# VHH binders against Spectrin beta chain, non-erythrocytic 5 (SPTBN5): the designs that were tried, part 8

Target 1, 109 residues: Spectrin beta chain, non-erythrocytic 5 (SPTBN5), of Homo sapiens (Human) (q9nrc6r3533to3641)
Amino acid sequence: TPTMEGSLEFKQHLLPGGRQPSSSSWDSCRGNLQGSSLSLFLDERMAAEKVASIALLDLTGARCERLRGRHGRKHTFSLRLTSGAEILFAAPSEEQAESWWRALGSTAA
Key: E = the ipSAE of ESMFold2; O = the ipSAE of OpenDDE; V2 = 0.75 times the mean of E and O plus 0.25 times the DockQ between their complexes.

## First folded at step 4 (VHH)

Design u04 (from s03 with Y102F; framework vhh_sonelokimab_d1; at its last look DockQ between E and O 0.85; V2 from the best seeds 0.00; counts 0 for: pae E 5.0 > 2, unsure alone 62.4 < 65)
Fold by ESMFold2, look of step 6:
Structure u04 (fold): chain B 109 residues (1-109), chain A 123 residues (1-123)
Amino acid sequence: as target 1 above (109 residues)
Amino acid sequence: DVQLVESGGGLVQPGGSLRLSCAASGRTFSSYAVGWFRQAPGKEREFIGAISWSGGSTYYAVSEKGRFTISRDNSKNTLYLQMNSLRPEDTAVYYCAAKSGFTFELPTEYDYWGQGTLVTVSS
């Protein structure tokens, strides 16, 4: 139910079904949490207009965990979806990573 | 919002190589993951591989055994499929497709489709 938004980096760690991608790297986005859905947009303008999200993630039943900065980034957390997909996120600061983790955890769990 | 047009198909001898292009139009193309599929005569459409909106993540069907490479150039709104070591079994209509969200192998998850380009592999 709560809303949250902000800049994130993310990396697709596992595909739906738990399959490893052939390659994966970190990308930038603007995240927007609304209800049980997390939308990722290319930039702030796209997010404000809610046009052409790059991803729409259903958080129902998802698990969100804080990480120790594994995978080459600081301020990280992971999101495991019921589909078996796993997305890693990195926030611009530890405070923002904690805020995202709390918001996602309350929505998913 | 996105229009896709494949090109580069044609006749190729077995063992040859071919690069297909998928030209996109639409101001939001860089927001989409894009994939390549093919449909051989008498068979269902099958997944070849997909690439994230930025090109930072790729995913290929296990059956391709490293013969195909997907890339994109967002400055030109173009997706590419490089096909090497072509065999007669690769004869098919090749489609590019776009979706929001992460890459996935099921055709029903893709929102936008090109009309296809025919690749024929024969002597």
Scores: ipSAE 0.189, ipTM 0.540, lowest interface PAE 5.0, mean pLDDT 81
Fold by OpenDDE, look of step 6:
Structure u04 (fold): chain B 109 residues (1-109), chain A 123 residues (1-123)
Amino acid sequence: as target 1 above (109 residues)
Amino acid sequence: DVQLVESGGGLVQPGGSLRLSCAASGRTFSSYAVGWFRQAPGKEREFIGAISWSGGSTYYAVSEKGRFTISRDNSKNTLYLQMNSLRPEDTAVYYCAAKSGFTFELPTEYDYWGQGTLVTVSS
């Protein structure tokens, strides 16, 4: 099973059903990928303690695409869930973005 | 586990304004997206809006028409609802709620709820 952990920025792009939020901005988080589940935490401490995750995303049926620096950030990729919700992510480097994209893509059904 | 307590409700005349607050317990407030709902007697609880963890993203019901503004202060563990141009049909018990995840519009998506504060708009 794929595993990956690292710092990310994230931004809500689409709500379930494919609608746009009223406003959106980039936030920081710690991502932890375990199998088909992506957990997001506010920081490394909370991620290490596995307490109070801001989100637990089921990647079953999800699609992950590289964005190639779109949306005001470098090293970006998008995650579209079966609900129609889409979250944008930005990694600290191109290498990490590629690693996340491959890892998340491998969990897609 | 998070406890939420609303305050600021009361009687206000039509056209008036009111600011509600929601105080959260604990030290994990910033780990939750938070939102406001309201429920009038005999009606279903309806979504007003929500705000993301840092406050950078907001999600409003289509019907709000810009009258309501949601904000948060994580340093104070507090969520706010600014209501302007109030109407009699805004009369309801207003609830704050907290959740994890990226879905915001349904009550069933929220994990923690306050007891509510009554807002009455009447001349």
Scores: ipSAE 0.690, ipTM 0.869, lowest interface PAE 0.7, mean pLDDT 94
Fold by ESMFold2-Fast, scan of step 4:
Structure u04 (fold): chain B 109 residues (1-109), chain A 123 residues (1-123)
Amino acid sequence: as target 1 above (109 residues)
Amino acid sequence: DVQLVESGGGLVQPGGSLRLSCAASGRTFSSYAVGWFRQAPGKEREFIGAISWSGGSTYYAVSEKGRFTISRDNSKNTLYLQMNSLRPEDTAVYYCAAKSGFTFELPTEYDYWGQGTLVTVSS
């Protein structure tokens, strides 16, 4: 019973401790928000099976921010974890980005 | 789950090049970030580099940036490490490993490991 699901693109902007990746590019995923956890799966099939998540993110203390016109994608938001890792997400539409931001904001900090 | 098998290790002269492969079995390889580690005799296991799920993002240990290139081919379920300008201090057992999540430099964050392949750099 996830609170929100949808197709997303993502890329890691910051590693834990605030370092940057050596190179960075957008990857596709299926996001699944349930309680205080965000699960990222390779695709809709993997999400339905709940097998081999790309990541399981603990949202306790996390912060979510809408992004405007940076990072080479439209309809973007960021998720900053307590580890200092920052993940950027792009939703298929502005409305979906807004929905993700609100859902993540209500379950994070 | 994924099972990993390294190959391509051997004896190489200083200044030489070597390409290591890591073959994955199982249907979920593309769901994992994968990386390379090495362990020299009497030393701890050290991080070399990691590559994201599609291959679009890379993460290198500062000490190894520029000589080693990590890549992956998800259609072949294979991870690669291209090693150039090899030195005697690169002699080690090289391991591939797979993980979930966004922390790449710590061996303890990796869920699946290969058995290792020995690389000896010596004249």
Scores: ipSAE 0.569, ipTM 0.776, lowest interface PAE 1.4, mean pLDDT 87
ESMFold2, look of step 5: ipSAE 0.013; ipTM 0.240
ESMFold2 (binder alone), look of step 5: mean pLDDT 76; pTM 0.780
OpenDDE, look of step 5: ipSAE 0.661; ipTM 0.851
ESMFold2 (binder alone), look of step 6: mean pLDDT 75; pTM 0.782

Design u06 (from s03 with S100T T103S E105D T108S; framework vhh_sonelokimab_d1)
Fold by ESMFold2-Fast, scan of step 4:
Structure u06 (fold): chain B 109 residues (1-109), chain A 123 residues (1-123)
Amino acid sequence: as target 1 above (109 residues)
Amino acid sequence: DVQLVESGGGLVQPGGSLRLSCAASGRTFSSYAVGWFRQAPGKEREFIGAISWSGGSTYYAVSEKGRFTISRDNSKNTLYLQMNSLRPEDTAVYYCAAKTGYSFDLPSEYDYWGQGTLVTVSS
């Protein structure tokens, strides 16, 4: 069962090992948090059917921080994985961003 | 940069098994999303399955789930595709591909491609 789901924008900020990506842009996705995993899907249909995700993120030991509109988007938060990868997210509202931050923080701790 | 070389293709009888290898030179696979695609004559390139860069979690095209298994060995910089219960419809050129970033089921998002290895399933 998912513990949280919703529309997000995301941007790859750091690759595993903390390296800079060659290019990075904001893309739309559907996020689905279940247990210690966050799945990102291109659209709602893919999320509902779990046919394929564009990313499957292991949250064990991850750190989630509120960014509050930094990096060119409102309602933002970051997720840093134990691999050194960092993903930026933007939620549709401040309330949703806070909900994501709390849910992700509870899972990582 | 990374270069990819596939191997292990060939002729196999229906119901048989085959393991394909994809060897990378350069950066380790831990920095990339890596996957397998195939293309049959006259068809579009089709996603088979991938390993996400985030932790080695795998996923597969729905039709291939259970017959094909993807694994990687980061110490050898190698990706594998184990193919079981092969059918004539599996005849195709098989490609391994790698990219930085999160998307891994869209061929257009992959930055690095191997040359392909032909798998023919026939009696």
Scores: ipSAE 0.005, ipTM 0.189, lowest interface PAE 10.0, mean pLDDT 74

Design u09 (from s03 with T103P; framework vhh_sonelokimab_d1)
Fold by ESMFold2-Fast, scan of step 4:
Structure u09 (fold): chain B 109 residues (1-109), chain A 123 residues (1-123)
Amino acid sequence: as target 1 above (109 residues)
Amino acid sequence: DVQLVESGGGLVQPGGSLRLSCAASGRTFSSYAVGWFRQAPGKEREFIGAISWSGGSTYYAVSEKGRFTISRDNSKNTLYLQMNSLRPEDTAVYYCAAKSGYPFELPTEYDYWGQGTLVTVSS
C-alpha cells in the first residue's frame, strides 16, 4: 500500500479516553500518510518540508470507516485510534475519500 | 519554536471581567494547539483549557466551564482568555502555553510557556 497525501478537513469527534470536546468544528489541513503514521499539517508547504505538524497520529490498531455524507460534510470517513480518540475527515471528493479509507485501512489493519 | 508573552493582567473586583492576551512570535503559530494555565502562590499549576490549531475545537476543565472562554486569532498570532464573574480564588499568575501535535486537550506535553501575567481579584 502506497503512502498518501492530500487536502482534508478534520473534526475531533472524541478525545483520547472517549471523552467529548467542549466544542468541535471542522478544520482544514494537509494529510500525509507515511507507513503507520498520519501527519496533519497546516498547509502543503509544511507537509513538503515535514515541519511542525498539527497532529501526528499513530495508526497501529486504528480503525477507519466510511461515513459517506454524514456529519455535515459529503465525503466523510472516521478514524478511531486505540486511545479512544475519534477523528472525522472530509475529503474533496468521493473518490478521494475512498482512497483515504483504503490506504488508512491497509496501514492500520 | 514559538515565544509567548501574556498581557492584560491586573487588579479587578469580585464579579468583574478581564480579558488576557497571549502574543506569539513566529510564522507557525497556527501549527500549535494553545492553552491557559494558572498558578496561585503555594499551589500547583492548574489547567484551565485549550483550543485547537484553527480555533475549531475547545476543551475546558469542568470547574471552569461557563466563566472562562478561550479564543484565538491566527492572523494576529494571538490567544485570548475571557474571564467573567471573577472570584477572589481566581487570583493567580496566568500562563499561556503551546504544544505541537495531538491531542490538544491533554494538559501534559505543553512545551512552550509564557512568562505569566498576574491577576488579582480583591476589593
Scores: ipSAE 0.201, ipTM 0.532, lowest interface PAE 4.6, mean pLDDT 81

Design u10 (framework vhh_sonelokimab_d1)
Fold by ESMFold2-Fast, scan of step 4:
Parts: C-alpha cells; structure tokens; sequence
Structure u10 (fold): chain B 109 residues (1-109), chain A 122 residues (1-122)
C-alpha cells in the first residue's frame, strides 16, 4: 500500500493528449499519495484535511522517471499518465525524490 | 459550489479592445483551473483559453493565441480576458468556467457563469 506525503514543486509539462501548455511555471504544493491516487493541495493544512485539492491524479498505468535534477530544478522526477499528461515534480532533497519515484513506480507497475 | 459572474461585455468597433471580468465566489476560486469560452448565435460553444489554479500556466486554442490573454487575481477572486484586435467574427456571448484538477485545456468544466455579450460591429 504505497503512501507518501510531502512538500513538492510541480510543473505541468504536457496536458492530456500530449498537448503543450502555452506557458508553464513551477508551483509549490503538498503531495499526498494514497495507493493509486496522488492528490496535490495548496498547502499542508488543506492536505491534512483532505479538502479542495488542486489536482487528483489517477496513477493506474502511470510511469514515473527520475530526471536527476534536469529541467531547471534539482531532485526532479516526472509522472506520465495514461491520458498523455506529463507532470514534473521537484522534491526538497535527493532522498525524497528517490522515495517518491519508488512509491509512484510501485503504483504503476 | 462556486458561482461565476461575467461582466465587461458591450459594443466595440473592429480593431478595438475589451477586457472581460469574471467574479468568483469565495475561497474556492484559488483551487480551480478556470477558462473562457464563447458561443456565437447558432454555433457550438468554443474554447478560448484557460489558466491554472496559481496563474502560472496557460493553454490557448491555437486560433486565439496572441490576440487574447487570460489572467487571474486570486486575491480578488477574479478571472480576466483581455481581447485585442477584435474582429466581427468575435461577436459572441462569452462565458467563464471553472473545473477542479490539474488540467487547463478544453476538457469538461464543472461550473459556468451566465455569460456576457460582446458585439464587434461598425
């Protein structure tokens, strides 16, 4: 049962269908992984209460890849959904990025 | 639930500019992706553009890129559409819409305003 929670930066790299955003930036969020669902919240309080998530990602069939600090941020990984959407994440440390990659990989396999 | 109210529509001459506003209810606005759509008489509703919850990311329909700019001010719970170089074919009722989730592209939107009419005519 994969579970993980933590502060992340997130950037929408590809939209569903593999579409390119017209503009994109890194934003701070709180990630909460429960099984095959990843919820992104504005802050820790909203994450703790599990209300008003800014995103709820279905990880069924998703693929997670370590990016080794590419894309203008350190400690990065990508999440590619079956919809064709791809989201980049940056963790606070190398250890946290690796933990996220392992936890997310276990939900997709 | 979120409520959306558009304003700023009116009559403008070809080549003119207009800024539309969309006022949203309360705190929920900052948790939604929001966008603009339009519908001309007898035509299907079409997507113009959308902006992410933070305002940091946007997606525009290819035909609208460059003339229209979407922005938001979460401190004022307001969404904007800046429309430049207006053409008669831009005549339509303009709607703002909101959805939960990380996408900001022409997928299903959950909440809609009542619309504001823009007429581009000499």
Amino acid sequence: as target 1 above (109 residues)
Amino acid sequence: DVQLVESGGGLVQPGGSLRLSCAASGRTFSSYAVGWFRQAPGKEREFIGAISWSGGSTYYAVSEKGRFTISRDNSKNTLYLQMNSLRPEDTAVYYCAAKSGYTFEPSEYDYWGQGTLVTVSS
Scores: ipSAE 0.330, ipTM 0.655, lowest interface PAE 2.7, mean pLDDT 81

Design u11 (framework vhh_sonelokimab_d1)
Fold by ESMFold2-Fast, scan of step 4:
Structure u11 (fold): chain B 109 residues (1-109), chain A 121 residues (1-121)
Amino acid sequence: as target 1 above (109 residues)
Amino acid sequence: DVQLVESGGGLVQPGGSLRLSCAASGRTFSSYAVGWFRQAPGKEREFIGAISWSGGSTYYAVSEKGRFTISRDNSKNTLYLQMNSLRPEDTAVYYCAAKSGYTFESEYDYWGQGTLVTVSS
C-alpha cells in the first residue's frame, strides 16, 4: 500500500464529467498519499491555524501519467479520476515527480 | 464554521449589469472554496461557477464566457459575482456556497439564504 507526501502545485484540468473549466491556474498544496486516498493540504503558513485538507481524492480506478513540456510547469504529471475529473500536478523536481507517478500508479487499476 | 450572506440582487433591465456580494462570517474564509449557484422558480439549483481558496483558479458551468466573473477578497471575507449582459433567463435566486477543499459543483457544506435577481423590462 503506497505512501508518499510532499509539496506540490496543482491545477484542475477537467471537472467531474469531463467538463472543461473556464479558467484555471496553479495552486500550491501539500499532498499526502495513503493507500488509495490522496489528501491535499494548504501549505503551512506562519500565521495559519489550519490543519484541514482542501481535498480528499479517491484513487480507485484512477490513471496517472507523466507529462513533459506542457501546461507551463516542469516535472508534471496528471491524475484522472473515475468521475472524469483530471488534475495536473507539478513536483519540485524530476525525481519527486517520478516518485509520485510510481506511487500513484500502484494504487490504481 | 462559516455563515454566508448574499446581497446586491434587484430588478435590472435586459442588457444590464449587477454585482452580487457574499459576506462570510468566520475567521478562516481563505480556507474555503466558494461558489455561486442559482435557482429559478420551480427549477433545480444550477451551478454557475466557483473560485479556489487562494483565488488562483476559477471554474464556470455557464458556457457564455465573459458574462459572469467570480472573484474574492480574502482580506474582506467577501466573494463577488459580476454579471453583465443580463437576460430574462438569468432571473433567479442567487446563492453563494462554501466548502472546505476542492471546487466541486454538487457538494457544498455551507449555503447562504439567497438574493433575488429579476431581469425584465
Scores: ipSAE 0.029, ipTM 0.340, lowest interface PAE 6.3, mean pLDDT 76

Design u16 (from s03 with Y102L T103Y; framework vhh_sonelokimab_d1)
Fold by ESMFold2-Fast, scan of step 4:
Order: sequence, then C-alpha cells, then structure tokens
Structure u16 (fold): chain B 109 residues (1-109), chain A 123 residues (1-123)
Amino acid sequence: as target 1 above (109 residues)
Amino acid sequence: DVQLVESGGGLVQPGGSLRLSCAASGRTFSSYAVGWFRQAPGKEREFIGAISWSGGSTYYAVSEKGRFTISRDNSKNTLYLQMNSLRPEDTAVYYCAAKSGLYFELPTEYDYWGQGTLVTVSS
C-alpha cells in the first residue's frame, strides 16, 4: 500500500467540474499519503498531533502529472481527481516531487 | 468538530460600518476554511464570501465585493467580517460557517454553523 509524507505547497487549479477558482494562491501544507487517500494538514505540528486535516482527497481514478517547474514554483506536479478538480503541488526538491509523482501513480509517457 | 460563535451585531445607520467576529472553539480552527453567510427574515440564505485555511485566498460574492472584507487570525481562532457603507438591504442575521476539505468558494459544502448575530441597518 503506498505511503508517503512530506512538506508541500498546494494551489487549487480547477474546481469540481473543471471550472477555474475565482481566487487561488499557494498555501503550505504537510501531505500524508496512505493507500488511495491523500490528507493535507496545515503544518507539521497538526499532522504529528493528528489534528483534523484541511483536506482528505480520494485518489481513486486520479491522475498525477509532473510539471517540473510551473506557476511560480519549482518541482511541481498536478493531481486531477475524477470530479474534474485539479490541485497543483510543489515539493521542496526534484527528488521529492518525483517520489510523490511515482507514489500517486502518475502517467509518465 | 468546531463550534462557532458570532458577535458584533447591532443597530447601525445607513452608510455606517460594523465589524463582526466569529470565535471558534478548540485547536482545529486552522484546519477549516471559513465563511460568512446572511439571511433576512423569510428569505433564502445568501453567501457573502469565504477565506482559506491560512488566509492566503479569499472569495467574495459579486454583490458584496468592495464593501465587505473577510479576514482571519488563526492565533486567536477568530474570523472577521468588516462591513462598510451599510445599506438597509444588508439587514439580516449573519452566520459564520466552517468546512473541512477544499473548494471553500462552494457554499453548499459548509457543515458547521454558528447561531448568528443580528445586524439591523435602519435610521
């Protein structure tokens, strides 16, 4: 079962149904992947204390694409959910971005 | 769970200003996106706007843009609504609400609600 944890930045790119948000910016978070669920916590302390996550994403049927550096952040990847929602993520390093991309089941072609 | 309590409502004259506060209980406030809604007696609830977990993003309904400002202070577990240039049609009970998860600009996803605070704009 895939697992991964780490510091990320995230930005909402598309809402469910594929519409662009009226307002979006990059926020910091702590990502925690377990199986087909990705939990986002506001910071490391909240994640460590098992405080409620700011988001719990169902990855069933999701697609992950590596962007490498886009939208004002380096080492970026996108996650598109079956709802049509799309979230952009930025990892602290290229190696960490690649690890997230592989763990999330990206279609590298 | 998060518990929300609004305060700051009252009687204000047209053209006046008012700041509403919404106090959240517990240590989980920063895990929620939070927003403001209002409801006039006998009318449907209206979405005013919302603010993301860190305060980095805000969304406003078109009709309130420029007169209302939403902000939050996670260190005080408090959400604010600054209302300027108030009009009689702004008379309503104002509610703060919180949601878990993404998409804070979708009003139908808010599931934790305060009791409301009455704002009356009248001479």
Scores: ipSAE 0.346, ipTM 0.628, lowest interface PAE 2.7, mean pLDDT 83

Design u18 (from s03 with K99R S100P Y102I T103Y F104Y L106S T108D; framework vhh_sonelokimab_d1)
Fold by ESMFold2-Fast, scan of step 4:
Structure u18 (fold): chain B 109 residues (1-109), chain A 123 residues (1-123)
Amino acid sequence: as target 1 above (109 residues)
Amino acid sequence: DVQLVESGGGLVQPGGSLRLSCAASGRTFSSYAVGWFRQAPGKEREFIGAISWSGGSTYYAVSEKGRFTISRDNSKNTLYLQMNSLRPEDTAVYYCAARPGIYYESPDEYDYWGQGTLVTVSS
């Protein structure tokens, strides 16, 4: 059962159905992985209080790929959901990106 | 939970511009994705566009070469739709809608809806 929490940057790269947003920027968030669910929060405080999440992502059938600093950020990885949505993430370090990739991959498999 | 009230609708001539506002009350707005939808009589509800909780990401389904612009001011709990180069076929009731988290194109994904504001484009 994977669990992981940490500071991330993210952006919606593809919407459900595969269309790209008209504009996008990297936003800071707090990621919280519990089993097959990834919750994104505005910051650590909101994550701890479990108030409103920015997103609650169902990871069943999801794919996670390492991007190695493409898309204007270092230590990047992508998460593709079965809906066709794709979210890009940037971790603070290569080690943290590797940890996220491994944890997310365990859930999807 | 958030409550939404649209304003700014009215009669405008073809080629004109109009700015709609959507005021949120109740809960804090900054963690919600918000979208604009419209519905003409006898037609289904049509997606216009959406903006992320931070305002950093937008998507426009109805935009024709940048006619519509969505923006938000989280400090005022307000969403805006700037409409330029309006056409008679833009005549509809315009709704704002909100959901926690990321935005979607489908109206079925949105939890909170305003009552709508009528926009009539006629000479």
Scores: ipSAE 0.185, ipTM 0.497, lowest interface PAE 4.2, mean pLDDT 80

Design u19 (from s03 with G101T Y102L T103G F104Y E105D L106S T108S; framework vhh_sonelokimab_d1)
Fold by ESMFold2-Fast, scan of step 4:
Structure u19 (fold): chain B 109 residues (1-109), chain A 123 residues (1-123)
Amino acid sequence: as target 1 above (109 residues)
Amino acid sequence: DVQLVESGGGLVQPGGSLRLSCAASGRTFSSYAVGWFRQAPGKEREFIGAISWSGGSTYYAVSEKGRFTISRDNSKNTLYLQMNSLRPEDTAVYYCAAKSTLGYDSPSEYDYWGQGTLVTVSS
């Protein structure tokens, strides 16, 4: 089953139903992909058991697209859920963004 | 988990302002996205707005006229709702709620709820 972990920045771009949030900004997190679920944690320390994930994303039917530096960050990709929610991610490097895009694409049905 | 307690409700005249507070205890407040909901008599629970765990993103359903503003102070484990230009139709029990999942405008996405604080807007 697909697995991947790493530091990311992320931003909620669209709410469920495709609605635009009144504001959004980039926040840091640690992503953990296990099977068809992506968990986001505040940081490495919190990912270690002490604090629950910020978000648990069901990737069934999700779509992942490379953005390549749009939205004010380099090494970016988007994740659109079947709910219509869209989250933007920025990886620390182009190589890591490619790895996330491939891993998420293989997980999302 | 987290426990939430609302305060600041009361009677206010139409056109007035009120600031609600929601005090959090239990797990670290900054680990949760938090929001405000209200429920008027005989109505379903209505989303007002939410704020991300960092305070960097806000989401509003009701404040399109700029009347309601959400903020948080993670150092005090407190969520706030500033309500301006209040109208009789804003009379409701106001609830704060916390969630660890993305998505902000559905009550079913929220894991933890306060007991509510009554706001009455009447002359």
Scores: ipSAE 0.110, ipTM 0.443, lowest interface PAE 5.3, mean pLDDT 79

Design u20 (framework vhh_sonelokimab_d1)
Fold by ESMFold2-Fast, scan of step 4:
Structure u20 (fold): chain B 109 residues (1-109), chain A 124 residues (1-124)
Amino acid sequence: as target 1 above (109 residues)
Amino acid sequence: DVQLVESGGGLVQPGGSLRLSCAASGRTFSSYAVGWFRQAPGKEREFIGAISWSGGSTYYAVSEKGRFTISRDNSKNTLYLQMNSLRPEDTAVYYCAAKSSGYTFELPSEYDYWGQGTLVTVSS
C-alpha cells in the first residue's frame, strides 16, 4: 500500500473531458498519498487534521509521467485521471519528484 | 462548513457593469474552491466561472470569457464577480457556491455549499 506525503506545487492543466481551463497558475499544497487516493491539502496543518482537502483524486486508471524542461517549473510530473483531467505537479527536488512518480505509478493503471 | 451570502445585484442598463460580492462566514473560506452560477427564469443553473482556493487559477465558461472576471480576497472571506458589457440575456439570479474537493468546476452537483442568490436584471 503506497504512502507518501510532502509539499508540492500544482496546476490544473486539463479539466474533465480534456478541456483547457481559461487560465491557470501554480498553487502550493500538501500532498498525501494513501493507496490509490491522492489528497491535496492547503497546508501541513490541514493535512495532519484531515480537514478540508482541496482535492481527493482517485488514481485508478490514472497515468503519471515525468516532465522535462516544460511548464515553468523544475522537478515536474503530470497526473492524468480517467476523467480526462490532468494536473501538473512540481516537487521540491528531483529525488522527491522521482519518489512521487514511482509511488503514483504503483497505484495507477 | 461555510455559509455564503450574495449581494450587489440590481437593475442595470444594457452595456453597463456590475460587481457582485459573496461573503463567506467562518475561517475556512481559503480551503474551498468557489464559483459563480446563474439561473435565468425557466432554465437550469449555468456555470459562469470558478477560482481555486488560493486565487491562483481561474476557470470560465467559454461563452462568458472576456466579459466577466472572478476574484477572491481570503483575508475578507469574500468572492467577487465583475460583470462588464451586460446584455439582457445576462438577466438571472446569480449564485455563489463552494466546493471542498474535486477538480470538476462546472458541475453544480460538485458544490457542497450554496448561497441564496442575488437578482441581476439587465433592461432599459
Scores: ipSAE 0.012, ipTM 0.360, lowest interface PAE 8.1, mean pLDDT 79

Design u21 (framework vhh_sonelokimab_d1)
Fold by ESMFold2-Fast, scan of step 4:
Parts: C-alpha cells; structure tokens; sequence
Structure u21 (fold): chain B 109 residues (1-109), chain A 122 residues (1-122)
C-alpha cells in the first residue's frame, strides 16, 4: 500500500471533463499519499492534523507522467484523473519527483 | 464548518456595476475553494464562477465571461464578485458557497450563504 508525504507545488491544468480553467498558477502545498488517495494540504500542520485539505484526489484509474521541467517549473510530473482533471506538480528535487512518480504509478496504474 | 454572509446587493440601473462581498467566519476560510451562484425566482440555481483557495485559479461560466470577476482576500476572510455591464436578466439572489474537501476548483459546494438580492431595473 503506497504511502508518501512531502512539500509540492501544484497547478490545476485541466478541470473535470477536460475543460481549461480561466486562469491558473502554481501554489504550494503538502502532499499526503495514503493508498489510493492523495490529499493536498495548505501546510504541514494541516497535513498532520488531517483537517481542511485543499484537495482530495481519488487515484483509481489515474495516470502519472514525468514532465521534465515543462510548464515553468523544474522536477515536474502530471496526474490525470478519470474525471478528466489534470494537475501538474513540482517536487523540490529530481529525486523527490522520481519518488512521487513511482509511488503514484504503483497506486494509479 | 464556515458561515458565509453576502452583502452589497441592491437596485442598479441597466449598464451599471455592483461589487458583492461574502464575509466568512472561521479560521479555515483560506483552505476552501469558493464560488458564486445566483437564482432568479422560479429558476434553477446557476453557477457564475469559482476561485481556488489561494486565488491562483479561476473558472467562469461561459455566459458570464468578461462581465464578472471573482477575487478573494484571505487576510480579511472575504470573497468578492465584481459585476459590470449589468442587464435586467442579472436580477437574482446571489449566493456565495464554499467547498472544503473537493479538488481545487470544485463543482460541488457544501456551505452556502443566505444570499443577497440584486435588482437590475430602471
């Protein structure tokens, strides 16, 4: 059962149904992967308390892809949900991006 | 849990502008994605637009695009809707809504205000 936690930046690339947002930007968050659920929190405190996540993502059928620094950030990967939503993530390092990609791939694929 | 209170509604002439505010109680407003909806008497509730918790992402209904702008000030726990070039068809009760556990730009909302009436008429 995959588990992983860490600081990430994220950006909503596509909304459910594959629609484009009117605007989007990179925001900081704390990611917490538990099994097939990825929770994004405002900060470490909220992640530790598991209160008021800014997103709760169901990874069933999701796809994770390495993006190699496209979209204005280094160490990036994408997560595409079955709803058609797509989220871009940036990790603090290549090693951490690889770790996220592997953890998400083992859950999602 | 958040409590939402809309204000700024009133009577305005066609072509006029209004700025609506939504004041949120509670310490966690900055963690919620929030949006604006409206409902005319006898009609279904209609989505206007939404803004992510940080203010970095927005989505608008196509029919309102360009006339309405959504923004937020997390330091004041307040959400805004700037409405320009108002038409009689914009007459409705306007609601703000918050979603705590959906993705960044949610399609479902859990917490709702009581609404503020906007009347566009000569």
Amino acid sequence: as target 1 above (109 residues)
Amino acid sequence: DVQLVESGGGLVQPGGSLRLSCAASGRTFSSYAVGWFRQAPGKEREFIGAISWSGGSTYYAVSEKGRFTISRDNSKNTLYLQMNSLRPEDTAVYYCAASGYTFELPTEYDYWGQGTLVTVSS
Scores: ipSAE 0.021, ipTM 0.367, lowest interface PAE 6.7, mean pLDDT 78

Design u22 (framework vhh_sonelokimab_d1)
Fold by ESMFold2-Fast, scan of step 4:
Structure u22 (fold): chain B 109 residues (1-109), chain A 122 residues (1-122)
Amino acid sequence: as target 1 above (109 residues)
Amino acid sequence: DVQLVESGGGLVQPGGSLRLSCAASGRTFSSYAVGWFRQAPGKEREFIGAISWSGGSTYYAVSEKGRFTISRDNSKNTLYLQMNSLRPEDTAVYYCAADSPYSLEEWEYDYWGQGTLVTVSS
C-alpha cells in the first residue's frame, strides 16, 4: 500500500461540484499518505503527534496530474477528487513532486 | 475536539451591516478550516464562505461575493463574518462550522455552533 509524507504547499483550485472558489492562495502543510487516504496537517509537529488534520482526503477514484510549474509554483501536481474538488500541491523539489505523483497515482488507480 | 459559539446576530435595517463572531474552545482550532452557513425559514442550509486554517485562502458563494468577508484570529480562537449591504433575504440563522476544509456540504463538517439569528427588516 502506498505511503508517503512530507512538506507541501496546497491551494484549492475547485470546490466540490467543480465550483471555483472566490479567492485562494497557497498554504503550507504536512502531507501524510496512508493507502487511499491523504491527511494534511498544519505543520510537522502536528503530523508527528497525530493531532487533528486540516483535511482528510479520500483518494478512491481520484486523479493525480503533474503540472510542471503551472499556477506560479515549480514542482506542482493536482489532485482531483470524485466530488469534483481539485487541489493543487507544490513539493519542495522535482524529485519529491515525482514521488508524490507516483504514490498518489498508484493509490487512486 | 472543538466547541463553537456564535454571537453578534440581531435586528438590522436593510442596507445595514453586522459582524458575527464564532468563539471556539478546545484543541486544534488553528488546524481547522472553518466556514459559515445560513438557513432561512423553509429553506435548506446554504454555504456562505470558508477560510483555511492559516487564513491564506478564502472561499465564498458567488451570490455573497463583495458583501461578506470571512476572517479568523487563531490567537483568540475566533472566526468572523463581516456582512455589509444587508437585504431582507439575508434573514436567517447563521452557523459556524469546523473540521471539513473547503466543503460546501454541511454533512462534511463535524463541529457546529448553535446558530445566531439575523433579521433584516425595516
Scores: ipSAE 0.012, ipTM 0.341, lowest interface PAE 8.8, mean pLDDT 77

Design v01 (framework vhh_sonelokimab_d1)
Fold by ESMFold2-Fast, scan of step 4:
Structure v01 (fold): chain B 109 residues (1-109), chain A 123 residues (1-123)
Amino acid sequence: as target 1 above (109 residues)
Amino acid sequence: DVQLVESGGGLVQPGGSLRLSCAASGRTFSNYAVGWFRQAPGKEREFIGAITWSGGYTYYAVSEKGRFTISRDNSKNTLYLQMNSLRPEDTAVYYCAAKSGLYFELPTEYDYWGQGTLVTVSS
């Protein structure tokens, strides 16, 4: 079962239905991948204790694409959900971005 | 568990403005995505918009974009809905709602609801 956890920055690029958010900025989070679910938490403590996620993303049918530093951040990738929602992520390093892309790709396929 | 209480409803004339508040009690309000819904007389409840835990992302139903603004103050455990250019068709009971985690796919799946506050737009 795919698992991965780590620090990320994220930005809501498209909302469900492919609509533009009224406001959108980069924000910090902890990502936690469990099988076909990606949970985003405020910080490490909330992620470890699973108190409440900022977002819970269903990855069934999702697509993940490497962006290689586009959209104002380095080490970036995008995640597009079947709902039409699209989230941009920035990892702390290129290696971590590659790891996320591989893990998310295997889950979404 | 979280309890939500709306306030600020009342009678307002067409073209007017109104600000609704939603005060949260209980724990972890800052960990919830929160949103606004309304239900007009004889109609089904409809989604207005939602704001993520940090306030960094705000989602609006297309029909409400530009006239309504959602904001939150986590230090006060309070959610706001600023309504401008009000029309008679905005007459409804307005509800705030909270959910643990935001499913980007299903914004209508909310766990906690307030009692509602009536907004009447008429002369």
Scores: ipSAE 0.014, ipTM 0.261, lowest interface PAE 6.8, mean pLDDT 76

